# Designs tried in a protein design chat: VH-VL binders against o60147. Part 172

Target 1, 175 residues: o60147
Amino acid sequence: MLEKNKYLYIFRHIQTNQVLLSQGNVLKKTALFQLPYPLQKPVAPNGMRPAKLRKDHWVPLLKVEFPNESMFQSVFMQLLNYRKYRSVQPLTSDLLKLPIPVRRRKIMRQEVPNTIADLADILNKEKFPENSVRLQLSDKSDSEYADWPPSVQIDSEEIKLSRGFREKTTVDEAR
Below, E stands for the ipSAE of ESMFold2; O stands for the ipSAE of OpenDDE; V2 stands for 0.75 times the mean of E and O plus 0.25 times the DockQ between their complexes.

## First folded at step 9 (VH-VL)

Design ea9 (framework fv_tocilizumab)
Fold by ESMFold2-Fast, scan of step 9:
Structure ea9 (fold): chain C 175 residues (1-175), chain A 119 residues (1-119), chain B 107 residues (1-107)
Amino acid sequence: as target 1 above (175 residues)
Amino acid sequence: QVQLQESGPGLVRPSQTLSLTCTVSGYSITSDYAWSWVRQPPGRGLEWIGYISYSGSTTYNPSLKSRVTMLRDTSKNQFSLRLSSVTAADTAVYYCARQEIWDTGFDYWGQGSLVTVSS
Amino acid sequence: DIQMTQSPSSLSASVGDRVTITCRASQDISSYLNWYQQKPGKAPKLLIYYTSRLHSGVPSRFSGSGSGTDFTFTISSLQPEDIATYYCQQGDTLPYTFGQGTKVEIK
């Protein structure tokens, strides 16, 4: 395909509900840098981070089609910034009361609603034209995590992945 | 209401770094829009250099990406351009401009600053 | 990169004439096309955004149309103050690119 990149794919972990953002329909190993622990630590002591990218453990959460590359770039970068901001916030007193394993599961499960809410917040702040942004959700009920602006058209359709979905990029696994 | 004004040296030596600042009044650079630099060599057309968005993310023209850096000073409501390793081909009028993200239109422009690259 | 080609590169017309400038993109840009006016020694001024939308304060004699790869900019009745170079700009794909400009002058 000779189309310029205007697609954002978001994946969730089938067990933990941790979220990874991807440019295009291939989930790359470098996406692991989005998780709390560095890629240089293949086995995280606290068990929050997957040891390696197992593409069979990640499923599409949603796909966003932007009308142009400029809109895609703006929203994608803002979404990454929102995630970085969330990662450095102090834990609430409610979370600190929980045993460590329970706390970790609760934090990880919040990534799906948090990512959806962040995406909607970004799109609500933009002045995009009506129906210019197409949002496809694997489960349409996930749209209920946020209020969407008039710029967003929501569809619940099967998200098609490329033949290269299971392929690695130029980055080798460090182990 | 919204005004942009370029400032910086009008003469830079070959191989040195070109540095310009855009001061914005009447609107906060962190509120919305992308904040862009566009240049125009004497008697030639317009070339988009890059922008820094209201969130601080930068996007550069691939033709200049290895030499361009853009920064913000949010306390002064300013954004700046640094272009390294300049040559005579970088001689141009440099404009800062406010750019709408969705339609990409440049709706407010500075007056332009001529930068001459010579020894 | 998307190449933007304007036609003509220059034109001469009389006050009151209808002036048309065309802009062609090397690939589909939908409606993400903006038009600018630049007078000698001045910064460009946005006239039309998103193919056909008139920027605030711009006289109604200026209009735009088109979609995909072919776009037209029209001045319905040329005035002396309209003497300038006009540029189109695509916003579909990074990097943003401009046409080479069309110089409009009076006969």
Scores: ipSAE 0.012, ipTM 0.634, lowest interface PAE 8.5, mean pLDDT 83

Design ia1 (framework fv_lerdelimumab; at its last look DockQ between E and O 0.05; V2 from the best seeds 0.00; counts 0 for: pae E 17.3 > 2, placed apart)
Fold by ESMFold2, look of step 9:
Structure ia1 (fold): chain C 175 residues (1-175), chain A 120 residues (1-120), chain B 109 residues (1-109)
Amino acid sequence: as target 1 above (175 residues)
Amino acid sequence: EVQLVESGGGVVQPGRSLRLSCAASGFTFSSYGMHWVRQAPGKGLEWVAVISESGSNKYYADSVKGRFTISRDNSKNTLYLQMDSLRAEDTAVYYCAREPWKSSGFFDYWGQGTLVTVSS
Amino acid sequence: SSELTQDPAVSVALGQTVRITCQGDSLRSYYASWYQQKPGQAPVLVIYGENNRPSGIPDRFSGSSSGNTASLTITGAQAEDEADYYCNSRDSSGNHLVVFGGGTKLTVL
């Protein structure tokens, strides 16, 4: 299918700052499979896979446009692998000193900067053509979590806050 | 510095019970999930059970479910495995193993093991 | 009937490169970790995540993965690398279950 998976959409949870990766501009319930699932209780604690997707709890973080589907698939799978890798890393001494609930919250809150850094690392290694990858952020200051290669053009306009993404907009001025 | 020392192994008849202990030192025991892993003589590693940091969550391999109970006493830095209704196939060296962070699924420190032999 | 499959034995000439493989559906979702076990000793973690070595593990040990397969590579194999090697992973159906491969005996010729 032409033009499918040309875009990467990344969402952030408004409370926990956890990140979900999506091939579409609206989250599907299957994206929840990226979150851990509690085996022992029907009600998930914070940070685990809930039974229902609350779309009003997930907001756009960033959108990436790739030149073709194969580049998208390569980057998407590498991002998933980076997240899997990070989930097995040893905890730092500073984290180990914290009470467990506080520690979990701090780890979850690193997902945004870590995901952005991972994306930039992948794009730096791929050596894509100059300005071939378009990046749009909901908060442009988030670009400061990483150094971007020449292949990345960062859109000057921020994504408007919504439950989904939309194409670039022109806002009307008041008369 | 990190040390895990298993004890309580021995020879026991089928159908009997045995309790293993693992004494932990050199780290904050209550901050780590703990596992039991066993190895039958001449065979490979087999995961047995896990207990969460607080002791509230426990999970077992199907081969031992309903017969073995994992527990911990964080005030004594000790992990336990209560083994009931022992069978010949439970004969193995039993290792305690530390999981470096929650649900990581790998083990950075192992004890030297304690041998359990289940025979007539 | 392990969910992770390893060849029972692999040989390598001294100083050569060897690859030990581990296959299973869980590896599509979770990293493999690798353990070295010498006779009469407890297992020792040699690789975790994709390719991280714990302190004290020589840089000749590396890991990689593709699809449902993880690999442990030893470059410049030495006599002391002769051991049993196990992979392990989380189970694909749950967050709390762990599975080991059957082990691979590495012989250094």
Scores: ipSAE 0.000, ipTM 0.463, lowest interface PAE 17.3, mean pLDDT 81
Fold by ESMFold2-Fast, scan of step 9:
Structure ia1 (fold): chain C 175 residues (1-175), chain A 120 residues (1-120), chain B 109 residues (1-109)
Amino acid sequence: as target 1 above (175 residues)
Amino acid sequence: EVQLVESGGGVVQPGRSLRLSCAASGFTFSSYGMHWVRQAPGKGLEWVAVISESGSNKYYADSVKGRFTISRDNSKNTLYLQMDSLRAEDTAVYYCAREPWKSSGFFDYWGQGTLVTVSS
Amino acid sequence: SSELTQDPAVSVALGQTVRITCQGDSLRSYYASWYQQKPGQAPVLVIYGENNRPSGIPDRFSGSSSGNTASLTITGAQAEDEADYYCNSRDSSGNHLVVFGGGTKLTVL
């Protein structure tokens, strides 16, 4: 069953640290369009880019539960806009001085801290009731990339899923 | 509506100190990085300092580093600029300005400014 | 000192198109934002992130960039557009540092 639009599921790539946002607990191939262009630099002539989404290469970074669908839509769209704004900015002069493979690796490594900082910034700007937005992280130390508003509750338990975000239902638990 | 109101400007002698305040209203002050920008009479805009949302990170223009201190009190929705060892070159209208998101590098709202005149 | 270069003055006739330019190395890394300042008033943001307009800014204002140069274009200039225009960007030397251009005085003839 697909989640109703009040949860934001965020995934990270196990090797590159690139981030994908999802409205549902399963990544769709269209999520790949969120990645910066070019996605990969060919190592040599005839180098090939990955053709398909490898779901086993993406692990949960964090899950955000919003009080309602309206607030989810607002935050989700703002977060996509933050990512687009970052992606269309020219690279810094320092980064441009680096060899292309090193430069891209450094940019990709920053996506996790950047996404967390952007999420916190958006949540700080929105008016939410105290303790109404719930964050659950795979690595709780990632919450230290940002200052969180009083509206945010960070779960003491980390996400223990190795892949994806599957919530157990009463029916699933009985089986 | 968003409002920023500066105060504390005035005439001060070289070598003395002055503290500016910026009272914020109409938004969640603690959620925004804040900047000070100045403008000497008849001259252009010059960036002075920035403070992060929590107040933990601060950066200054080279011209004021070591003399000016930016701070904020989120419980009072107020931004401050402590100006020490003032020089004639510090004479300017001082604006407080809001950045719309972290490290955006531009300002969506400005105060009306407060004039600081450093002269004998 | 400003790290971004603007011409100090430009003129345009009513209803004509004018382009104000801003140049500097930081523009290779960051888009410029533009502010309008009228005498005795605080600056007002008119363009950010290359070509985005805040609410209330007329659609005759637009922005563009190429290499180390950013431009503000006013298509069909009006008398009320007479003002000083400043560009700014992030400084490439630091995440939070900001630099401004020297400003361009626009006279509408």
Scores: ipSAE 0.000, ipTM 0.493, lowest interface PAE 14.0, mean pLDDT 79
Fold by OpenDDE, look of step 9:
Structure ia1 (fold): chain C 175 residues (1-175), chain A 120 residues (1-120), chain B 109 residues (1-109)
Amino acid sequence: as target 1 above (175 residues)
Amino acid sequence: EVQLVESGGGVVQPGRSLRLSCAASGFTFSSYGMHWVRQAPGKGLEWVAVISESGSNKYYADSVKGRFTISRDNSKNTLYLQMDSLRAEDTAVYYCAREPWKSSGFFDYWGQGTLVTVSS
Amino acid sequence: SSELTQDPAVSVALGQTVRITCQGDSLRSYYASWYQQKPGQAPVLVIYGENNRPSGIPDRFSGSSSGNTASLTITGAQAEDEADYYCNSRDSSGNHLVVFGGGTKLTVL
């Protein structure tokens, strides 16, 4: 049995491209707390935190296997910190110059690549052994969003996850 | 333990050149952007320059642009500041500082600094 | 280049609360960070982002922001808090430039 505690799953929302981090292969309701609340200051975009978790609206982005739970926890916490720092920043002048719909689209498009870049940055700063971290992507092209350190081995096989849920099993494929 | 140690400071005449070094240890040097910050005697902090992790990107304050050159040798875990055409107003303690997050604009570790005095 | 402005000096009674404010256009776009510097020593990071403390920094230090301002608050000032405090941020005129405030000397009475 694979140790669940050493796996990081990252999901993206199919409409907003928001990102949720999960230690488990199934999204929990508590994962929504990762998203900024619209009434927070500075004010986050409206609808950033939905009232309910619709698991079917979340698709897998990537899976990361760490050597142990300690390394997972370290990277997980750092990712949250990076995201929080970025998400609560005031909007840049460039963004403010854009019409609201265009601004929203641009912000939405940035979350996935930013998260991937954050992950790569964190892993570059960590002193993990060579090829000790296994990265599996739903879309291999997403790996191009960042330079990965030697500690990261990119899996040639794409991740096989269902929306918001666990990895596809033979039973799931039969449905 | 993260450690930054500056060296190369001293007394020089105006128009002369000086090269500062910052020896880094206790972390993966090549994974971090590095900065120089200076402080004139009895004055505040002034940002001087930044260099990216790989050394490919460099930026300078207007006050030193064209005169100072920031560089790094990741194989030696060392940051450098080449200071040319020195002026009296360049007199300061020079600190090297680590930027923990890319383009975050803050510094989590500082060296103890090295004093540069430009006087005739 | 963008500028950050601070009051040159403030005082606080022992055990009381003091707020040091930084102001500048860059703060509309970027978070400020705060540094404590004691005589003859290098600066020490005390607050970054909205309200993040590095390890080893007492919880009496907190950060906040509003509009074009950022503030460092010391709740229950101690004698050892007497120091110069500097804010900094990214420069709005350039994506990779950094700017410091003029510094605030805090006296604990």
Scores: ipSAE 0.016, ipTM 0.634, lowest interface PAE 7.0, mean pLDDT 87
ESMFold2 (binder alone), look of step 9: mean pLDDT 92; pTM 0.943

Design ia10 (framework fv_lerdelimumab; at its last look DockQ between E and O 0.03; V2 from the best seeds 0.00; counts 0 for: pae E 14.2 > 2, placed apart)
Fold by ESMFold2-Fast, scan of step 9:
Order: structure tokens, then sequence, then C-alpha cells
Structure ia10 (fold): chain C 175 residues (1-175), chain A 120 residues (1-120), chain B 109 residues (1-109)
């Protein structure tokens, strides 16, 4: 039996590169509270629609399998703390000189490399057994954003998900 | 502020090779995926190739796959397109374009373009 | 070849509203972005993320989408809006990463 909550899914927005963390392969609306900027859709030049989660706009970035729920919970909470820390840092004077849309774009652009680096940093600081953490990426080149500790095994197969957030049915080998 | 300047275009005979360059300035070049997009005279835009931030991942349009090679030199802030086995149908203005986010699929800045004419 | 379909030409009278449409399966999953191209010039991004405008783009430009269709609306068209307009999107079929529409030539009468 698989332990519940030993998988971490990280999703990215297809246009903004913003990142959301999930305890399962399906994003919940409450995940939007992780974002420093609300996902609002403009209706008119002077108005915006309320923020909402559109499953078709978020794709998996990576999936992490931990040996147990305790290790998962520790890493997940630390990753949320890293994201909160980044969101409250003062903006540089150079960023403040930029128009709001350009500034927001530059900040959001960095969420993918930042999240991957943060994950690796947490895993390097924690003492997990060798090869006990399995990392699977949608794009293996994203592993280049960090140096991984001996506890991490990078899966040779990339994540393949159907449209939206549901995993494709696992096909077992014939016998 | 942000500038992309293409060079290397010209007239070339079919079957020959040509290398295009795109000089980037005003931003941290190594933090962005870069694309080549072309436009035949009087025709629409056609996507050609993409290269990831580090240069590790490259993808090509079917029409150029096996003939064109995209590369970059982050120390020189320069993007390249090596075009081999050129055909008349490769005649186009070639633009380099910056992708603001990985897999965003749109371009926030474009170069001025460089014309490649393949003729005998 | 482009997997997004646009009408080749549309006309609008000065000061009136025009809508340019883009249709394709990728638009069910991804927003369209829109580019303006004037003769002899490089394309300029005018709309991205359904209805977001880059700095410097007038507020008369807006975007919308529904199902497999995206639209660029210019409210109160001006002479300088006469140009070719291209939509593009992320290719959801997997092999091609970016796809463009065939372009729409806008004439301001």
Amino acid sequence: as target 1 above (175 residues)
Amino acid sequence: EVQLVESGGGVVQPGRSLRLSCAASGFTFSSYGMHWVRQAPGKGLEWVAVISESGSNKYYADSVKGRFTISRDNSKNTLYLQMDSLRAEDTAVYYCAREPWKSSGFFDYWGQGTLVTVSS
Amino acid sequence: SSELTQDPAVSVALGQTVRITCQGDSLRSYYASWYQQKPGQAPVLVIYGENLRPSGIPDRFSGSSSGNTASLTITGAQAEDEADYYCNSRDSSGNHLVVFGGGTKLTVL
C-alpha cells in the first residue's frame, strides 16, 4: 500500500512560469494562496475577473517521491517557507523603476529555477538515505538548475500526463 | 533597452551553408530561452527553432530538422543559427525572438530581422 | 505549417470597432498572443495571456477567448493600427512547440 502524502507535485503556469506546490496530482483552488500575485484575468482594460484555478493552464514541472510521509511533510513545509521568504524581500531599485507588468513578469519568470534550486538546497541540508528520494521531471534539463545530493535518484523517464492534471493510466509490463 | 540585432544574412546558392547571429543586450541573456522565427517575402510568420537557457535543449520545425542547428554562447550574449543544405524555400527574413518564460510560447521582444535569399 | 486559422483580411472604418479571430485546437488549452506587424518592421507583441498588454500598447487593444477561438478587438481604430496581425500559441500536440496563425491584414478605411 502506498503511504498517502509521500508525493510532491510541482506545477508551473504555461504562460507566467509561476509555480504551485501540491500534495497530490490534482491542484486544489487553495493552492492559489501560494502566489504573491493573484491570477486575475482582465475583462476590460479597466477591469479584471476574480482569480480562479484553470486546470488546463497548469502543467507538471516535477514529481518527487519520498520514502515516507514525515520526510515529505518536512520538505514540503520548508519549500513553502522558502517561497514565503522570497515573496517578502524588498524589491530592488532597478525593479521598482520598471512598469508593473514588466516587473511582475521578471519576478514570475524566476519561479521555476528558484523553486528547483530551493528543493535541491532543502534536500542537501536534510540527511536522507542514499537513493531514497525519486525525482521525475517533465523536462530533464530542469535538473540543471541545481546540484542534487546522493539521496536523490533522477528518473530517466519524463512525466507524461494527460490534458489537465490527471496522470495517464499506468501501463504495466505484460507479465 | 532590450535589443536583439540579427546579422549574417545575404544571397547564397542552393545547397550551400550560412550562419546567422543574434547579438543580445539590455537583459541577462543566459536567463532566457531564445527562438528563431522566419517570414518568406509577402508571407506569414513561421517558427523555426528554440534553444533553452543553458543550451542543453533544442527543438526544430519539421521543415528544417536535420539541416539547421541552433546554438548560443552565453559568455558573448549571442544566439546562432547554422543553416546547411539551403533550399529556395528557405528564403525569408529571419528574426531572433526572446521567450519570457519556459514553454510560454510567446515572444516579448524581436530583432529587426536579417534577409536570407537562396537563389542561383 | 500553421495550425491556427485566421481570416486573411478585414477592414474597419476610422473610429469603429473591429474583431480579428484565431481558431485552433491548441487554444482550448493555451491562451493566444497577438502581434502587430507594419510593412518593413519586426512584429510587436500587443496582447498576451488572453488580455494582458505590454507597456506602451494602447488600451484600445483587448483580447478574449472561448473554447478553441481567440479574438483581438481594437475599439476606436486609428490609422496607425493598419497592419498585419498574427496570433500564436503553444503547440499542445507535443512535437511542435510554437504555432502561428496565417495572419490577418487590417485595412483602416
Scores: ipSAE 0.000, ipTM 0.466, lowest interface PAE 16.6, mean pLDDT 78
Fold by OpenDDE, look of step 9:
Structure ia10 (fold): chain C 175 residues (1-175), chain A 120 residues (1-120), chain B 109 residues (1-109)
Amino acid sequence: as target 1 above (175 residues)
Amino acid sequence: EVQLVESGGGVVQPGRSLRLSCAASGFTFSSYGMHWVRQAPGKGLEWVAVISESGSNKYYADSVKGRFTISRDNSKNTLYLQMDSLRAEDTAVYYCAREPWKSSGFFDYWGQGTLVTVSS
Amino acid sequence: SSELTQDPAVSVALGQTVRITCQGDSLRSYYASWYQQKPGQAPVLVIYGENLRPSGIPDRFSGSSSGNTASLTITGAQAEDEADYYCNSRDSSGNHLVVFGGGTKLTVL
């Protein structure tokens, strides 16, 4: 059995492109707390944190396998910090010039590439052994959002996860 | 453990030059932007200069522009500050500092500093 | 270049709450970070990204911002909190420039 504690799963919302980080292949309700609070002045779009987790609205973005739990935890926490820091930053003048609906869409579209870029940046700064981190993407083209260090090995196979839940089993494929 | 150690400080006369070094260890030096910050005796902190990870981009405070040169050798994990045309007002403890995130503008680790005294 | 201003000195009674404020135009665009410096020592990062704490920093330290101001709050001041506190941010005149406040000396009574 693969050690669950060394795997990072990243999900994106099918409509908003919001990103959730998960330790394990099943999204927990508590993952919603990663999202900006709707009332946080004025950077986060209204409604960024839904009241309930609709797992079927979340699709897998990528899976990362780390050498051990310690490395996973380090990267996980750093990702959360990166996201939090970014989420509270004042909006750029370019964004402020846009109508609110357009601005919201643009911000939402940036979450996926920003998260990927953050991950790559964090991994570039870490001293992981060569090819010690395995990255599997739902869409291989997403790997182009960042330059990856030698520690990262990109899997040629796409991730096989069901929406918001678990890896596809043979039973799931038969349905 | 992350460690930054400054060296090269001393007493110099006005108009002279001095080169400071900062030895880095405990992290991937080439992955971080590095800064120099100085503090005159009994005064506050003053930002001096920044150099990007690769060394391709350099920026300076107006007070030192044209006189100071920041550089780095990633193969030696060392940051440098070449100080030319030194003035009395350049007297300060000079700190090297690490910027953990690109263009974040804050510093998570500092050296203990090296004292530069410019006096006639 | 942008300037950040701080009160030169503030005092707080032991166990009480104190707020140190930083003000400047750059704070409208960028969040401040805060550093603690004790005599003869290098500065130590205590707050970044409005209200993020590095590892090892007590939770009595918190950050906030409003308009062109940023604040460091110590809730339940301890004797060891007596130090100079500096704010900094990116300079509004350039994305890669950094500016520091003048510093605030905190006395714990």
Scores: ipSAE 0.089, ipTM 0.715, lowest interface PAE 3.4, mean pLDDT 89
Fold by ESMFold2, look of step 9:
Formats: sequence, C-alpha cells, structure tokens
Structure ia10 (fold): chain C 175 residues (1-175), chain A 120 residues (1-120), chain B 109 residues (1-109)
Amino acid sequence: as target 1 above (175 residues)
Amino acid sequence: EVQLVESGGGVVQPGRSLRLSCAASGFTFSSYGMHWVRQAPGKGLEWVAVISESGSNKYYADSVKGRFTISRDNSKNTLYLQMDSLRAEDTAVYYCAREPWKSSGFFDYWGQGTLVTVSS
Amino acid sequence: SSELTQDPAVSVALGQTVRITCQGDSLRSYYASWYQQKPGQAPVLVIYGENLRPSGIPDRFSGSSSGNTASLTITGAQAEDEADYYCNSRDSSGNHLVVFGGGTKLTVL
C-alpha cells in the first residue's frame, strides 16, 4: 500500500511572534497549551498563554513535509520536548531586571528563531535520506537561523498565504 | 498569605440540596479562575467545576452537570457551589482550588475542604 | 478507562530514590502537575509545568516527561515524604477540563 505524506504546520502569532505547532493545517484549541507558563512568581492571570485561540491572529511560518508518519511523529514529539525544556529554564539575571511586560515580549520574540533552530538541530541528528524532508517558509530568510542537513530540501517558493495553508483553485473547489 | 476556607458541609438526605461556600483572602480574588475538586472517602481526587474570573464562563464534570451550580461574588471574595438532587455518590470532601493562570489546569492553593455526607 | 493512570502504591527505603509515574494521552498535549496529600490534609502542589517547583518545595522533588508519561522523582526520600501523590492534566478524551490520576501511596520504609 502507498503511504500518504505527513505535514508539520508551524504558525506564528501576528503580534507577539509566539509559535504553535500543528499536525493539521488548522489550529486546534488545545494548541495553546504548547505556550509556556510565566516563570516568575507570584504568577499573574493571563500570563504568556492567551485565554482563547484567535485563528485570525495566527499566520503560516513554515511547513515541513515528511514521507511517512513515523518520521513526522519522531520530529514533532522531539520539537515539543525542546519547547517544554526551554519553558522551564531559569531566567537570566538580565531578564529578571526587566519589567514583566518587557521581559515577556523579549522571551516571546525569540520563539521564531528558537523553533527554527530546534527543528534544524533535530533534523541534523536524524539519519533521514537525502532530500527526503521538504521545508517551505513564509519568509525564506528565516532559514538563516540554522544550518540544515542534506536530508532537507528547502523549497524555493515562499508560502504566499496571509491566513491558513494553500489557497484553493477553481479546479480544487470542483472536487 | 493566600487562604481558602470552605464551609457549608454536613449530613443531608438523598435528593436534598446543600450550598458550599469558599472564603478567599490574601490575593485579588477577581483575577483568578476558581475550581471545586472533591474526594470520596478512600478514593482519589475528582474535578467538579470551574468558574472564570468574571463569573461569565462555567464548566462542569459530567457527573454533576444539571445538578450543581458554581458561582462567585467578587465583591465578597466568595466562591459557591450549589448542590441540588444530591446522591450517595456525591459523598466527599469538597475543596476549593485556585488556578494560577487562565486555563492552566493546575492548582497552586487549596482549601482544607468541607465534608458532605449524603445518606438515608 | 481513566485518562491518567498511576500505580496505586510504591515503597522506598529511607534515603533512596523513588519514581512515581503517570500515563495518559492528555500528557501528549498538556503539562503534568503533581500534588502531595497527607492523611486528613488538603493536597499541596509540589511540581507544575512538568518539572517546576513552587517556593518551599525541597530540591529532592523533581519532574520529567516523555511522550504520554510524566514522572515525579524523590531523591533521598525522607519520612515526611510518606503521602499520597496525584498527577493532573487537562482531559483530552471527554467533557472535563481537568483530569487527575488515581493516586499513588508512597510508603517510606
């Protein structure tokens, strides 16, 4: 039997630059629990995790195509673990000196480069076949946050959508 | 110092009603989602209900939907649980618990609990 | 079946290391938190966000997770650590917002 390709979809928040991972091209409400808790105590309500998923606030960052579900699951779970690990690290003394709103913005602004670097680190440690993993970015310059292994083929075309992934064509809508 | 104090527990007959209260102090009560969690004798913890900071959103465990009503009075720093149509299986110690972050799903402070016994 | 599964009991010799586990599909999507409960007392949060300690919780308590499993580890167990331990997370399979494990009774020998 022929196996279907699997996709990792990564979204960016239009205002905060926070990042969410998804195995579908539409975010589920539970995706918000990927976002870290505030590390400072006492904690305030409405920390760095929004109370509600606003789908119009999340735009494509990148899309990764894997040839099978096993490769997808391995990378997806490792990427979630990297994010959990990062969320529990002690804050630096420089960050602790900042007012809480400034501190939160500074932490959130690092999520895009950190996620891209983590993805590349995972892919560099895996022994996937050459050109077996296709990466497409909304901003091709974001690939510069990391060094990519031979297994990754970076698509020359950027994601052109302002919301969601891949626009329908007239032929697609006739199906 | 954060304090949560439950009251209103007691012995009641099946089918009757009981109202629990939880008095909060030492924090800005209106900024926190509040929960009820119960523990039957010799059993584990069971989540019962949640109410949002403003009181506008309420959610219940399936075991109590339609019988229990959670509410709050932010001007009195008090959380309530109205328990109607009580059953023997509702016998438990009832705790109020504070959720430190919106929708975080864990509880940083608990009251000492109040015992509700439903028996004939 | 319950959303989160814990072994009902575990023993540890004084001064030794013990691990208490919690398994469930919800742990793929949500952080685990851990509570200690002594007889006749309310639960006390000992670990949140997988592996963070609230103020006042000794360093001998630590947390970890992998896949659908979370663990609470007590290094150098002391007599006062004898208690029931519960994990919790969001409920991924039903209408509940929160789910607890069934609890693990830790006995310090």
Scores: ipSAE 0.000, ipTM 0.465, lowest interface PAE 14.2, mean pLDDT 81
ESMFold2 (binder alone), look of step 9: mean pLDDT 92; pTM 0.942

Design ia11 (framework fv_lerdelimumab)
Fold by ESMFold2-Fast, scan of step 9:
Order: sequence, then structure tokens, then C-alpha cells
Structure ia11 (fold): chain C 175 residues (1-175), chain A 120 residues (1-120), chain B 109 residues (1-109)
Amino acid sequence: as target 1 above (175 residues)
Amino acid sequence: EVQLVESGGGVVQPGRSLRLSCAASGFTFSSYGMHWVRQAPGKGLEWVAVISESGSNKYYADSVKGRFTISRDNSKNTLYLQMDSLRAEDTAVYYCAREPWKSSGFFDYWGQGTLVTVSS
Amino acid sequence: SSELTQDPAVSVALGQTVRITCQGDSLRSYYASWYQQKPGQAPVLVIYGENYRPSGIPDRFSGSSSGNTASLTITGAQAEDEADYYCNSRDSSGNHLVVFGGGTKLTVL
């Protein structure tokens, strides 16, 4: 029973390293609209998104616990804005020199470090109390993609899930 | 907790001026675009004005252009609406509203509103 | 008058499904957002984008769009859903401009 939402669930694709954000511990197919397009209607039919949501192909990247719903909403909305901003930026000269399939693979691979860096940037801009935001990662080394503010407490225990946030033995246990 | 609290409403005669304030708390005010939206008694919602994060860009509905001025003070976490040359049709509850990101065109948080009555 | 058109009233029986529609040219380019407003209260965002819900909004609320129309669907309507519902969108002529629908009064029978 997740009546009041204060958790942000972030997933990565096991093959492409693309990232999806979720307000719940189970991905819904509407999350595909995050890839690669902004929340406005999709523009390109040949985007880098999967044709179909394969829930078994998305594994936990990290889980963020906020002290309340308002802080969660603020960060979640801003993170969506960062993804939108990145999706409409011109490609760098280095990327434009690459063949299209190689270019797309490189862009997709960068979504994990970009999402982590964006999350940290948002948390640094917001005035949150010390140790009020709890971050739990599936691979703790991913925390090294960013410098975290004093408001963030990184859990020493990694998420031990291999398939989504579905297993009841984790902090993501269904209620 | 995100909170927006409007003040400054009241009864004013046509042709006079009034200044509304919106006190923001619970978020980094300087990082968000802010809007004013109004609602005449028993009527629907009408967008009034927007101001960018820094205060550099301002846009207005045609019905208030040239008469209303939106401004903000990021050091005080306060949004303002200066209303000049008020008309009876400006009678409405005025809401302060937060835009979650630039040019998103929707509002994730609203204040409770302040009533402005323009009558003789 | 707004650029977005909504029917002024709609009714639904408790536990049944109702769909509120919004029409306008801006919806060809932008998704509608939906607000619930109860008497004497400020509007509350219930749907944004195509089908995103803010925290605390029940999953019985969903959104969809096609062409120049957007719809808010309430599946299994409850008594507390009785309210006015407004759609809004960016004006297609200006990215900074916002337009609202005229509002739909939902009565739960």
C-alpha cells in the first residue's frame, strides 16, 4: 500500500544501459515515453526506445527515499526536466563523427552516469536537511559519478536484486 | 513541504491599483518559473502571467497586458502582481502557481488564492 | 472563452467509469494536464503529460490523447471525485502561453 509516495525507483536496461524513472517499484509501459523523448508528444518514429516493455530486461539502478512527498515530487519533476533538456540538445562534434549505430550506443551507455550526475545536481540545488535523503544503489561504485551534498545518506548495503524491484527480501518489498 | 500563500486581495474601485504577494516556502524558489492564474466567481480558470526563474522574462495574457506587472524577489522567496487600471472584469480569486520546469505549461502546486473585488 | 473546449457537465454512477474530454488545436502538439477543483478550494493537479500522476493521486485517474483531443478517465468513480475538472495546455502559437478549458462539472450519482 503506497498511498503517499516518497520513493523514486530508477531502473537501467541490462543491454543498452538506458534509464527509466518510476514512482512505483514496478515499471509501467508508459515509462517508455521517457526514452528518448520529452513529455510532449513523440517527434521521431525511429527513437532509441525499445519497441515493447520487457520488464525482465530492466534491473534496479538505485532507490531514493525522501523524507516527505513534497521533496520527492520536486526532485522527480526536476529529474524529468533534465532528461527532457538532454533529449533536445544538439549532438557534440565528437558524437557526429561516429556512425549512427555507434553514436546511439554511446548515447545510451551514458544515461546511467548522466542520470546520477543530474540527481546529485538537483539535490545540491535544493535545501534539504542533513541526512534526510537516503540513497541505495545496486552497484555502489555508481555513486562515484557525482559529488553528493550533506543532505544525502548513501546506504552501505547494496540492492541485491537481479530483476526489478520485485523481490520481497529487499527494502522494495511490496506492501 | 511546498507552500504558496497569497495576500493583498481586497475591495478596490475601478481605475485604482492593487498589489498581490505570494510567499513561497519548502522549495528553492529561485529555480522555478512562477505564474498567476485567476478565477472569476463561479467561472473557469484564466491564465494571467508568467515570470522566469531569474525574473528576466515576463509574459502576459492579452486581457491584462499593459495593466499588470509580474515581478519576483528571490532573496525573499516572494512573487508579486502589480495590478493597475483595474476593471470590474478583473474581479476574481488570484492564484499563485509553480511551473515544474521551463515552458512546461502546467502547474504542480497552487496557493489557496486571494480574492480581488473591483466594484464601485 | 478559452481555446480548449470541454462539455460543461457530466454525470457518473458510483463505481462506474467516466471520461471527460478536452478539444483544441494546441493538443495536436502538446499534452493536456488536468486539475480537480472542489468548492472553495484551489485546483489540484491530477494528470500531466499523457498519463503521469503526481504523488497522492489515486490510480483510478488516467489520461490519454489522440489528435486534437485529450481525455481524463476516472475508473471506478468515488463520491469524493465530485468536482470541477479543468484541462490546460501550452498555446501552440507561444511556448510561454497557457490556455485552460472551460471546465467540466462532474456529478457522482
Scores: ipSAE 0.005, ipTM 0.510, lowest interface PAE 12.0, mean pLDDT 81

